# VH-VL binders against q0aze0, part 7

Target 1, 268 residues: q0aze0
Amino acid sequence: MKIILVNNRFKENTEKKAQEIAGQLSALNVEVIIDNGLDEPYAGTVDFIMVLGGDGTMLRAARRYGQRAIPVLGVNMGTVGFLSNIEINELAEYLPLILREEYSLEARMMLEVAVFQQQSLLTRVFCLNELLLRSNSPRMLSFALEISGQKLEPYRGDGLIVSTTTGSTAYSLSAGGPIADPQLDAFIVTPVASHIINKRPLVVSPEREISLHLLEEREAIIGIDGQIKMDFGAENRVLIKRAPHPLLMVNLKAKPFFTSIDRSLQRQ

## First folded at step 4 (VH-VL)

Design f12
Fold by OpenDDE, look of step 6:
Structure f12 (fold): chain C 268 residues (1-268), chain A 124 residues (1-124), chain B 107 residues (1-107)
Amino acid sequence: as target 1 above (268 residues)
Amino acid sequence: QVQLVESGGGVVQPGRSLRLSCTASGFTFSSYGVHWVRQAPGKGLEWVAAISYDGSNKYYAESVKGRFTISRDNSKNILFLQMDSLRLEDTAVYYCAKGRFYYDSTGLYGMDVWGQGTLVTFSS
Amino acid sequence: DIQMTQSPSSVSASVGDRVTITCRASQGISSWLAWYQQKPGKAPKLLIYAASSLQSGVPSRFSGSGSGSDFTLTISSLQPEDFATYYCQQANSFPLTFGGGTKVEHK
């Protein structure tokens, strides 16, 4: 068995723990690769990904490895979030199940985000939570939203969020989006401070495609999962689709989503 | 109903030119990249050319580069393939096909709608 | 150019059989692979895209797997209407290229 341990290089406690766990796994004849985000994603084949940390680390792991259809386990290290399945102090208890591959998988839809400069593809990335388009100035943006070729009325506001159901409890929620069942596949399109009062979020079929472009010569930015940032201008266009592969999240123990919502949100 | 219909095939002499057409209906033609794919008798599929949704980008197989020209008229929902300097090895059924997703000519998600094809052959 | 090597070139099978077709790319193509079915005198039909995503309307007995360079199309239980030629196609980069095809015929 070969496992990648994903941790956060900026969190010393996760680095130390990764080394410790690597030692333990090695003693059990498991090959271990540590990914602290400093280097390029490991290109070799692996059987399992263990994410040590919080939701941010999971989001990074998902972007780096999500398309490879590898089981991904979130191991919480004392943070608050929605994406961890077990606590770090529970790892020893569940390690035998991991090694025997006795766990269930939960498929979580990801976004495929493609950003273009005129007709040229600048970047394509998969993400677990959301794409954010927002103004890079105190002024509102004017931008076009198209859903499966249907042109909506131009949006005016600070920005727009396109989120997965997983991302519904992230920035989309803060912007007034609905909380979605993570077992659903859907886009959640949430306006950010819309010019239209009471502009409602849209729940959109994962079979549709979403496109955005500016209708004015203003500076904006695209944010992905709150971790990637890039400039977005009048010559740019973004296409959002359902990623071809879901993230395979490992479920070692029952974690009831709806009964934990209030608890999790109160802690954030 | 989404449909593509090829026309313009026939019997030609080597070195001559032929223009194929593909008429689209049942979908927003201008929102999709489209492709030409050909199949020689009793042989496999060979990608020939692609054009972006707005016609700004064109891609060709090496075997036809410099001889074939792909173009489109979005106002009429028609795809074209101008074939010049035709060779015997160009004998094939020529299919037009649409990309599966909007504004993408890469074909990442396959070609989900195909025409019935039009045959190009040569006189001896 | 990316070469797609498809195997076998032909397979004889009976109704109810499990049929497996493989496709190997000369270089890594991630998951950008599609599978098509073609019957005699007909245009190809898209079955699978992005290596493992089933096209709408395609029976669940068809499945695709693989990533990188090695890919597999599986028909779990062959039906009479499944006798046809199957092609893989890479969409990682231009020029787009197809495999040589696999003819599934009656045993």
Scores: ipSAE 0.000, ipTM 0.498, lowest interface PAE 13.1, mean pLDDT 91

Design f19
Fold by OpenDDE, look of step 6:
Structure f19 (fold): chain C 268 residues (1-268), chain A 124 residues (1-124), chain B 107 residues (1-107)
Amino acid sequence: as target 1 above (268 residues)
Amino acid sequence: QVQLVESGGGVVQPGRSLRLSCTASGFTFSSYGVHWVRQAPGKGLEWVAAISYDGSNKYYAESVKGRFTISRDNSKNILFLQMDSLRLEDTAVYYCARDRIVGATTFYYGMDVWGQGTLVTFSS
Amino acid sequence: DIQMTQSPSSVSASVGDRVTITCRASQGISSWLAWYQQKPGKAPKLLIYAASSLQSGVPSRFSGSGSGSDFTLTISSLQPEDFATYYCQQANSFPLTFGGGTKVEHK
């Protein structure tokens, strides 16, 4: 068995724990690769990914490895979030199940985000939570939103969020989006400070395609999972689709999503 | 039985035009982007053109831009390649290929279904 | 345009051998890399997509690895039917481009 341990190099406690766990796994004849985000994603074949940390680390892991259809376990290290399954103190207890591959998987839809410069593809990424288009100035943006070729009325506001159901409890929630069942596949399109009062979020079928482009020459940015940022201008457009592969999240410990929502949100 | 079948190849003179066709069967043709890829005798593969599932987006290699036109008729499950101002360097087997991702409009992932190819050559 | 440099151009191997083919992109292409197999007189066949995802129906002895600009196709144990020419192809941006090919032939 070969496992990637994903941690955050900027958090010393996660680095130390990764080394410790690597030692333990090695003693059990498990090959371990540590990914602290410093280097490129590990290119070799692996059987399991263990994410040590919080939601941010999971989001990074998802972008780096999500397209490879590898089981991903979130191991919380004292943070508050929605993406961890077990606590670090529970790892020893569940390790035998991991090694025997006795666990269930939850498929979480990811976004495929493609950013273009005119007709040229600039970048393509997968992300677990959301894409954000927002103004890079105190002024509102004017942009076009298209859903499966249907052109909506021009949008005016600070920005727009396109989120997965997983991402519904992230920035989309802060912007007034609905909380979605993580077992549901859907896009959540949430306005950010719309010029139209009471503009409602949209819940959109994952079979549709979402397109955004600016209608004016203003400075904007694209944000992905709150970790990737890129400039976005009048010559750019973004296409959002359901990723061809979901993230396979490991479920070792049952976590009742709906009963834990209030607890989790109160802690944030 | 997912299948693509090319036709229209043959022997032509330089400067002339030729129209290739690719007929799809066994799958929902209108849901897939498709490509033309060519291979000169004894040489490697060269991407030629692509068209989105609904025909809204077209892409061309620089070597054929302005001379070749890709199009499709989804009602008939046919892909076309209109080749004008043909040159000796256009000599090749021309393959049509399906992009593996359903509903792709402006980007592609890989070609999972290929035709048998049709040969375009020039008279000496 | 993105240039794909494939190596080696040819490799002589025997049945049962481990065969490794490399492909380097002139710029980063993330994981948008496909591998194809082509036999003489036949159309190419998709083996790997997204750098490491095995196409349905392809034997498990084929595997792909890599991200960014360096990629590898590996045949863990070469079988008689695997003697062919292999191509990498970037799907990151237009124009799409192929590597020069690697011919795997009998030793």
Scores: ipSAE 0.000, ipTM 0.503, lowest interface PAE 12.1, mean pLDDT 91

Design f2
Fold by OpenDDE, look of step 6:
Formats: structure tokens, C-alpha cells, sequence
Structure f2 (fold): chain C 268 residues (1-268), chain A 125 residues (1-125), chain B 107 residues (1-107)
């Protein structure tokens, strides 16, 4: 068995824990790769990914490895979030199950985000939470939104979020989007401070495609999972689709999503 | 400077054919849909045809459908309008115009922000 | 096809006047409406797109409003160079259609 431990190099406690766990796993004849974000993603074949930290670390892990259809376990290290399954102090208890591959998997839809400059692809990324289009000035943006070839009303506002159901409890929620069942596959299109009062979020089928482009020369920003940022202008367009592969999240411990929402939100 | 220049207009006999050209400069021609719009003497504007940025989609007014063909050569930055079976009611100044939309789906227009000077098509008896 | 009804067909005004032109679509076109200005012997010039967005370089005295089926172009204070014919155009769907035009003339 070969396992990747994903941690955050900027959090010293996660680094130490990663080293400790690596030692333990090695003692059990498990090959371990530590990914603290410093280097490029490990390109070799692995059987399991263990994420040590909070939601941010999970999002990074998802972007780096999600397309490879590898089981990913979130191990919380004292943070508040929605993407961890077990606590670090529970790892020893569940380690035998991990090694025997006795666990359930939960498929979480990811986004495929393609950003173009004219006809050239600038970047393509898979992300677990959301894409954000946002104004880079105090003035609102004007942009066109198309869904599966349907032209919607021109949007005017601070920005727009296209989120997965997993991302529904992230920035989309703060912008007034609905909380979505993580077992559901869908796009959530949430306006950010639209000039139209009470402009409602859209829940869109994962089979559809979403495209965005600016209607003016004003500069904007694209954000992905709150971690990737890039400039976005009139000569750019973005295409959003369902990723071809979901993130396979390991479920070792049942977590009641709906009963825990209030608790999680109150802590934020 | 962004510019469109029409050519090919002139005097023609009914039933004959004429080919209009529009040469683009100052912008990335292949990134935009383009239109033909005509205006009969002393009359209003009438949309004639549109073509997507890559030429994959073409649209026509009912009045010219089956007679006119819009096409483009992106390598040369030229828009064409092949007009067959011309009629007296086709008398007009023909404008080519750039769509505002940048690399859309190719199925929509967002207004026309750049126009040529136009080329006149008239008929002789 | 979407029919665009523009009114009035002509309006007499003086410099400094507020001029209002209306355009009605036969069906809902959301905010996909453009306004053009055309002077004699010249090509049309885009003034407003998406019903209310001012095209770059167009003076702020021009404004557009409306959504759905009813739209308005307003010139807050008419200037000498504003005497021209104005056209609305729906950009909602093909075939694209223009209004009949409004000629703004000297009073």
C-alpha cells in the first residue's frame, strides 16, 4: 500500500503530525509520500490520500489529486469545517480499517473550470467548492451568463459564484446561496450583490455547461476555492462543466450532515 | 484603429448575383461574430445575416433566406455576402458590423459596436 | 419574429431639452436591447447595449432604461450634435430586428 499524506507546510503542527504518521505507517510496511504543498503533486500511483488539516487543505488536495480517482480521507486537526471525516485522535482506531480498505466512499462532484484567452486555453482546473467571478474595483461588473446555450439576462453586480453542492456551505452560503445536500450533484449559481434586489440563486443540472464573459472592458478576478486567483478581462471567457471524475471521499465515520449544519455554522 | 470596410456594391440587374466583401482591421476578427445590415434609401435599418466567430453558425433574415449566403475567411479578415437572385427590394446600403460579444457561444448577439461605411447596391432596368 | 415598435417616429426639440424615445418589443427580450444613433449619410453608432449600459465614448447625457418589453432612451440635455435618427434593436434572439426609428429634429 502507498499513501500520500497531505498537510499544510504553513501549519507546523500538521507537518509534525505528518512525519509522525509517516513513521507509523512505515513501520507497518506502508509506503508514504508527504505532500505539504511545496512541490508539484506526486505523479506516481497511490492507493490512498490522507489529508491532515482543515477544509483548505482538503480543497488543495482535491485540486491536486481529485482527477485520479483516489480515496481521500479528511482528518481534522482541531479546525472547523465540513470536509473532514475523523479527528486526528481517532486515526489510530481507524487505521486498521484503512489498511484493509474497509471503508465506504462518498462521491463528491467537482467542477471543471477552463479559462480562455481568445481561443487559447489559459488554464484548466478541477475544484471541489467553487469558481468566483468578481469585480476588481468598487464598481459592479456587467457580464453574460449562458447555460447550455441559453442566454440569460445580463448580470450586473459585484460577482457570481458557481459552486458544487459541496461548496454550498462555503462562500456561496455567505452570498445567500442555498445549503445543498452533498449527495446531490448540481451547480449552484449564486449572485454576489446583484443590482437586482433578491436575485435568486440557480440550481442547475450537472449535465449542463456554464459560460461567462465580460460585457465591458473592466477588469475582474477569477477565484477558485478561495486559493487560486487570476485576472479576468474582456478577452477572457470561462467554461464550467462537471468534472469527469468525482472526488472519492472516504467515509469511516458517519457524520449526520443536516444535524451538524447548525453546529458548524454557529462556530463560524 | 478598429475598422470595417465594405466593397463590392454597384448597379446590378434583377435576377443577377453580387458578392459583397467586408475587410476588418484593428481587432481580432476571428474572435467576433459579424453581421450584415442593410438600409433602403430613406428607410430604416434591416438586419440581413450573421455569422459566428468561427463560421459554424449562420443566421438569415426571412427576406433573404435561400438567396443570400454569409461566409468569412478568418485568415484574411474578410466577411462575405453572396447575393443571388437579386430583387429590386434588395436595393440598399449594405453595412457590415462587428458584434460586441467576445467568443460567445456563437448563437447570440450583444449589439453591434463597429460599423463599416456601407456599400450601395442598386438596380438597372 | 420579435417586432420592435418605436415611438415617436419624429420629435422636434431644442438644445437643452430632455428627449425621451420609447421602444416596445412584441415579446419579452429581457434586457437585450441596443440603441443606435445615425446621422445622414453615416453608419449607425452604438449608444447603449444591454438596455442600460453606456457604450464607451458615449456622453453621459444618454441613458437607457427598461426591461422585458418596454424600453426608453433618454437624452437629458439635447446638444446640437444629437440631432439624428435613433434606432432600437433587440439582441435577444435571431432574427435580429430594429425599431422603425425616431428622428430628432430642430424645433
Amino acid sequence: as target 1 above (268 residues)
Amino acid sequence: QVQLVESGGGVVQPGRSLRLSCTASGFTFSSYGVHWVRQAPGKGLEWVAAISYDGSNKYYAESVKGRFTISRDNSKNILFLQMDSLRLEDTAVYYCAKDRVYYGSGSYSYGMDVWGQGTLVTFSS
Amino acid sequence: DIQMTQSPSSVSASVGDRVTITCRASQGISSWLAWYQQKPGKAPKLLIYAASSLQSGVPSRFSGSGSGSDFTLTISSLQPEDFATYYCQQANSFPLTFGGGTKVEHK
Scores: ipSAE 0.415, ipTM 0.795, lowest interface PAE 2.1, mean pLDDT 93

Design g17
Fold by OpenDDE, look of step 6:
Structure g17 (fold): chain C 268 residues (1-268), chain A 122 residues (1-122), chain B 113 residues (1-113)
Amino acid sequence: as target 1 above (268 residues)
Amino acid sequence: QVQLVQSGAEVKKPGASVKVSCKGSGYTFTGYYMYWVRQAPGQGLEWIGVINPNSGGTTYNQKFKDRATMTVDKSISTAYMELSRLRSDDTAVYYCARVTDYEIVSGYFDLWGQGTLVTVSS
Amino acid sequence: DIVMTQSPDSLAVSLGERATINCKSSQSVLYSSNNKNYLTWYQQKPGQPPKLLIYWASTRESGVPDRFSGSGSGTDFTLTISSLQAEDVAVYHCQQYYSTPLTFGQGTKLEIK
């Protein structure tokens, strides 16, 4: 068995723990690769990904490895979030199950985000939470939203979020989006400070395609999972689709999503 | 083998129409945008238009928008370019060309047809 | 529209000597976000369609001999053949795909001196 340990190089506690866990796994004849985000993603084949940290670390891991259809376990290191399954102090208890591959998987839809310069592809990224389009100045944006070729009325505001249901409890929620069942596949399109006061979020079928572009020459940026930033101008287009593969999240411990919403949100 | 095969040379009179075909083989025909490019004698390459072989969606060079019509028959992996109201200055070799990246509209061309000479003379 | 201008229109180079073809764009085809130049070179031999030679300004297509190289950034680009061979006689075209409409240079005819 080969396992990737994903941690955050900027959090020393996770780095230390990764080393400890790596030692333990090695003693059990498990090959371990540590990914602290400094180097390029490991290109070789692996059987399991263990994420040590919070939601941010999970998001990074999802972007780096989610397309490989590898089981991903979130191990919380004392932070509040929605993406970890077990706590670090529980790892020893569940380790035998992991090694025997006795666990359930929960498929979480990811986004496929394609950014274009005119019609030329600049980059494609898979992400777990959301794409954000926002103004890079105090001025509002004017942008066009198309859903499966249907042109909506132009949006004016600070920006727009296209989120997965997983991402519904992230920035989309702060912008007034609905909380979505993580077992549901859907896009959530949430306006950010629209000039239309009661502009409502849209829940969109994962079978549809979403496109965005600016209608005016304004400085804007796109953000992906709050971690990737790219300049976005009038000559750029962004296309959002359901990723061809979901993130396979390991479920070792049942978590009552809806009953824990209030508690989790109060801590954020 | 991955290739594009075009129809044979055409000789037309001014005012007539010509329809050139381009058959793709060896790859997923509907997955790659098809461009039409022409080259007049001693001149450079000129973009005519692009078609999505899957949807049939088209974008034309403004210069040819009122005279060129691109279509596809997916069942036989064939693209067509029709140019109407032909003039002497339409005499050129016409090429179909595939964009190198899957489902990308704009880019460079890694696969070309052999070309079709269209001669317009009275 | 981005205008592509090649220079010279034609040139003759002795066998084994260096051939240099220039291509200039009316605006930059360098994208700052990925630091790539949206520029390609084609080789076209008589009676044949263009053949992809260089893309992203400097990346050689598979099967292209090492003597071919692309360089430049922004608005000025160069195709270099380090040691001209007889089979290199052709018309060379540059093309930008930074923005639509796609545009080509007028072509450069390379002959043996």
Scores: ipSAE 0.010, ipTM 0.497, lowest interface PAE 9.7, mean pLDDT 92

Design k14
Fold by OpenDDE, second read of step 5:
Structure k14 (fold): chain C 268 residues (1-268), chain A 124 residues (1-124), chain B 113 residues (1-113)
Amino acid sequence: as target 1 above (268 residues)
Amino acid sequence: QVQLVQSGAEVKKPGASVKVSCKGSGYTFTGYYMYWVRQAPGQGLEWIGVINPNSGGTTYNQKFKDRATMTVDKSISTAYMELSRLRSDDTAVYYCARVFESGSYYLDTPFDYWGQGTLVTVSS
Amino acid sequence: DIVMTQSPDSLAVSLGERATINCKSSQSVLYDSNNKNYLTWYQQKPGQPPKLLIYWASTRESGVPDRFSGSGSGTDFTLTISSLQAEDVAVYHCQQYYSTPLTFGQGTKLEIK
């Protein structure tokens, strides 16, 4: 068995813990790779991904390795979030199950985000939470939203979020989006500070495609999972689809989503 | 001074297409959104759509989305509006109009300059 | 769509008298964030395109005589000509630019009594 440990290089405690765990796993004849903020994702094959940290680390791991259809376990290290399954102090208890592959998997839909300029693909990213289009100036954006070829009325506001159901408890929630069952596959389209106060979020089938572009020359940015940022202008277009593969989240311990929502959100 | 000069009157048969031009002068053509509005005889004004002359971005009234096409030729500071599958109720004076301020959100300002209008008559 | 309804359809007023035209929107065109009404008044004379008179419901365009004024907020608006002049004979249009599609009233024809 080969396991990759993903931690946050900016958090020393996670790095130290990764090293400790690597030692433990090595003692059990498990091959271990540590991704401590590698410039590029580890190119070799792995059987299991263990994420040490919080939701941010999970999002990064998902973007880096989610397309490989490898089981991903979130191990929380004292943070509040929705993406970890066990606590770091529980790892020793569950390690035998992991090594025997005695766990269930929960498939979480990811986004495939493609950014174009003049018909050229600039970048393609798979992400777990959301794509954000936001103004980079004090002025509102005007942008076009198209869903499966259906052109909606122009949007006016600071921006727009296209989120997975997993991401519904992230930035989309802060912008007034609905909380979605993570077992449901859907897009959530949430306006950010719309000029029209009554502009409502949309829940869209994962079978549809979403396209965004600006209707005027404005400085804007694209944000992905709150960690990737790129400039976005009138010559750019974004195409959003369901990723071909979901993130396979390891479920070692039952975590009731709905009973934990209020508790988790109150701590943030 | 700012001027919008439109093409001449058109007479078309039902089912045909018409393309109206609007040439802007006296200002930076690419700096202002160009709107298209029509007015049937004795009736009120009706919005057709808007185009960004710089980016080519367009937004149409849903009523005309399948029949209207707006384009621009920046090299000659000219905007075009083509309406296809014409019918008798398309008979109207068609106007191009400029937004009030450069650099503003196109829905945030009124129309300060208008073309002289182009009469399009659709008759069998 | 926001429906704009003007009243009356036609109006005859004596020279020097006050002319009042009303415009009602089916929903509010007031943006709470900037407290502006996205409402415009145009004047249109025969054979001519519309001419901008009032924007933001109450701001007079440059060159427009002081006798023209706009008032109202939310869904109810009024264009007032304090003392009607001969050159004021025209059709007047209200327009909302709060949201797409942009919509206009049906117009009000103002004549001299």
Scores: ipSAE 0.000, ipTM 0.435, lowest interface PAE 15.2, mean pLDDT 90
Fold by ESMFold2-Fast, scan of step 4:
Structure k14 (fold): chain C 268 residues (1-268), chain A 124 residues (1-124), chain B 113 residues (1-113)
Amino acid sequence: as target 1 above (268 residues)
Amino acid sequence: QVQLVQSGAEVKKPGASVKVSCKGSGYTFTGYYMYWVRQAPGQGLEWIGVINPNSGGTTYNQKFKDRATMTVDKSISTAYMELSRLRSDDTAVYYCARVFESGSYYLDTPFDYWGQGTLVTVSS
Amino acid sequence: DIVMTQSPDSLAVSLGERATINCKSSQSVLYDSNNKNYLTWYQQKPGQPPKLLIYWASTRESGVPDRFSGSGSGTDFTLTISSLQAEDVAVYHCQQYYSTPLTFGQGTKLEIK
């Protein structure tokens, strides 16, 4: 058995804990690869991915490994979040089940984002939460949205979010989007401070292709999962579609989504 | 083992073109964006552009857009930067550099590996 | 374009003493969504390409000695070498990767004296 341990090297405790867990797994004849973000993603075959950290570390792991159809377990290191399944102090209890492959998997859709400069492909990235198009200055954007070849009336405002259902509780929520059951596959398209009153959030089939481009030269950016930042100008176009593979999240214990989000929004 | 090896020094006349090569080894060539940066004698570093070696997609600094052409040959893991209509103020060491992290966009991470540099002298 | 300005242009510091180099951007390089400053520091020795020292303004690259540290946010950044060693003689460059075109400071030459 081969396991990748993904950690955040900028949190000293997480790096130390990853080394400790790697030692424990090696003693059980499990081969361990530690991914702290310094090298390219491990290219060999892997049986399991363990993510040590909060939601941010999980988002990075999903971008690096989410398309490989490998079970991914989120292990919380003390930060509040939605993407971890167990706490670090519970790992010893659940490790025998992991090694015997006694767990269920939950599929979470991902976005495939392709950014073009003129007619050439600049980049292709995968993400778990969302793409955000936003103005990087006080001036409003004017931009075009196309859904599967259907050109909508122009948008004017601060931007637009194209989100997965998992991302419905991230930036899309802040912009007035709906809370979605993460077990559903759908794009949620949420305007950011639209100047046009009729622009409402849309819930769209994940089979659709979404494209965006600016109608005027503006200082704009594209954000991916709140972590990756890209310049976006009138010469750029972005295409968004459902990624070929969902992220396969390991479920070792029940985590009640609706109760958790309800408590989070009420904040006590 | 990661290495970027550039072509040798060039001497060119004003008005000519120069083509600098950069061969990557020890990593998956198509997995990392390749940057081109130059440094004139006694001056700071100046960005020329970036290329996605998998797709051939490019973004240029507007200052160089009309004269610079970046290409890749995936079969030999080599990137090229051609600069045309050379002027005396194009005399510089030209570097290729790799983005820090595989699969990241070029504005997401800094440059981690640099080629040794290619001195281009433009002399009349 | 974002203009990067370093100060001083040159600096002489005695062995074992603290060296401080400043970098100012003409506009903020802080991305508020991830709270990261898109600023990098490079070390360049004569005849060599630049070497990555610090990124995200304060994150030290793997293998870089603890005596190097970066600080600052938004438009004002500092590279600090807490106890200067002989091998630290070099030109230091700051760079923003917040937006294109990518831009560098003019460089600060560090000497021992």
Scores: ipSAE 0.540, ipTM 0.795, lowest interface PAE 2.6, mean pLDDT 88

Design k17
Fold by OpenDDE, look of step 6:
Structure k17 (fold): chain C 268 residues (1-268), chain A 124 residues (1-124), chain B 113 residues (1-113)
Amino acid sequence: as target 1 above (268 residues)
Amino acid sequence: QVQLVQSGAEVKKPGASVKVSCKGSGYTFTGYYMYWVRQAPGQGLEWIGVINPNSGGTTYNQKFKDRATMTVDKSISTAYMELSRLRSDDTAVYYCARVFESGSYYLDTPFDYWGQGTLVTVSS
Amino acid sequence: DIVMTQSPDSLAVSLGERATINCKSSQSVLYSSNNKNYLTWYQQKPGQPPKLLIYWASTRESGVPDRFSGSGSGTDFTLTISSLQAEDVAVYHCQQYWSTPLTFGQGTKLEIK
């Protein structure tokens, strides 16, 4: 068995824990690769990914490895979030199950985000939470939203979020989006400070495609999962659709999503 | 030498299921993603899906997501593709194909080795 | 989905002459970050599976004769056989692997005139 341990090198506690776990796994004849974000993603095939940390680390892991159809386990290390399944102090208990591959998987829809310069692809990213388009100046943006060829009225405001249901409890929520059942596949399109008062979020079928472009020359950026940033101008377009692969999240322990929402959200 | 050997031709009735096998040899079976592609008579190639032989993780063409099931038996280096609820337009040669190189993102790679193909005929 | 369209559907070329097959993608498959085209050409002889010829639009697979070459960028691609040989009779397929679902052209049947 080969396992990737994903941690954050800027979080010393996760680094130390990764090393400890790596030693334990090695003693069990498990091959271990540690990904602390310093290097490029491990290129080889693996059996399992263990994410040590919080939601941010999970998001990075999803972007780096989600396209490889590998089980991903979130191991929380004292943070509040929605993407971890077990706590670090529970790992020893569940490790035998992991090694025997006795666990369930929960498929979480991801976004495929493609950014274009004219007809040329600038970047393509798969992400678990959301794509954000926002102004990079105090001025509002004017941008066009198209859903499966249907052109909506131009948006004016600070920006727009296109989120998965997983991402519904992330930035979309802060912008006034609905909380979505993580078992549901859908896009959530949430305006960010729209100039039109009471502009409502949209819940969109995962079968549809969403495109955005600016209607005027403005300084803008796109953000992905709050971790990737790139400039976005009038010559750029962004196309968003359901990723061809879901993130395969390991479910070792049932977590009651709806009963824990209040607690989790109050701490954020 | 890398070889992918598939199971023999199948004749099925509409509504039935077919399971095609693909045995890999001459390489580390779990080290390369396995793709499934089919070719209907007189038509181009059509992508069905991909499987990670290590984890068993799969990604399907949306067209086949509800009917195709890919699995692997690592102990015998064999991949399987099962297609259910067969209809006449499923008549095709089905291929397994190996990823171009180890370590590639499975969505960003050509196929360097192919099985010999399995003809599946669906007729009343 | 990216639609791949080959032209012509069939082609007859005399031995020793140049054969040209075109492939168009409905969307660009050029990735500006690495300047690579996610385009592949396969050769398929009768009764055989496809064989990898060209990848990244212009890189020849090991063992493929020099007479085969790939060119183009963005949405327009060309497979060229500089001097057609008898063993080159086959169906040729272009494929994009920049986005899912992976898609192929309809194929071009190359015969000897």
Scores: ipSAE 0.000, ipTM 0.480, lowest interface PAE 12.0, mean pLDDT 90

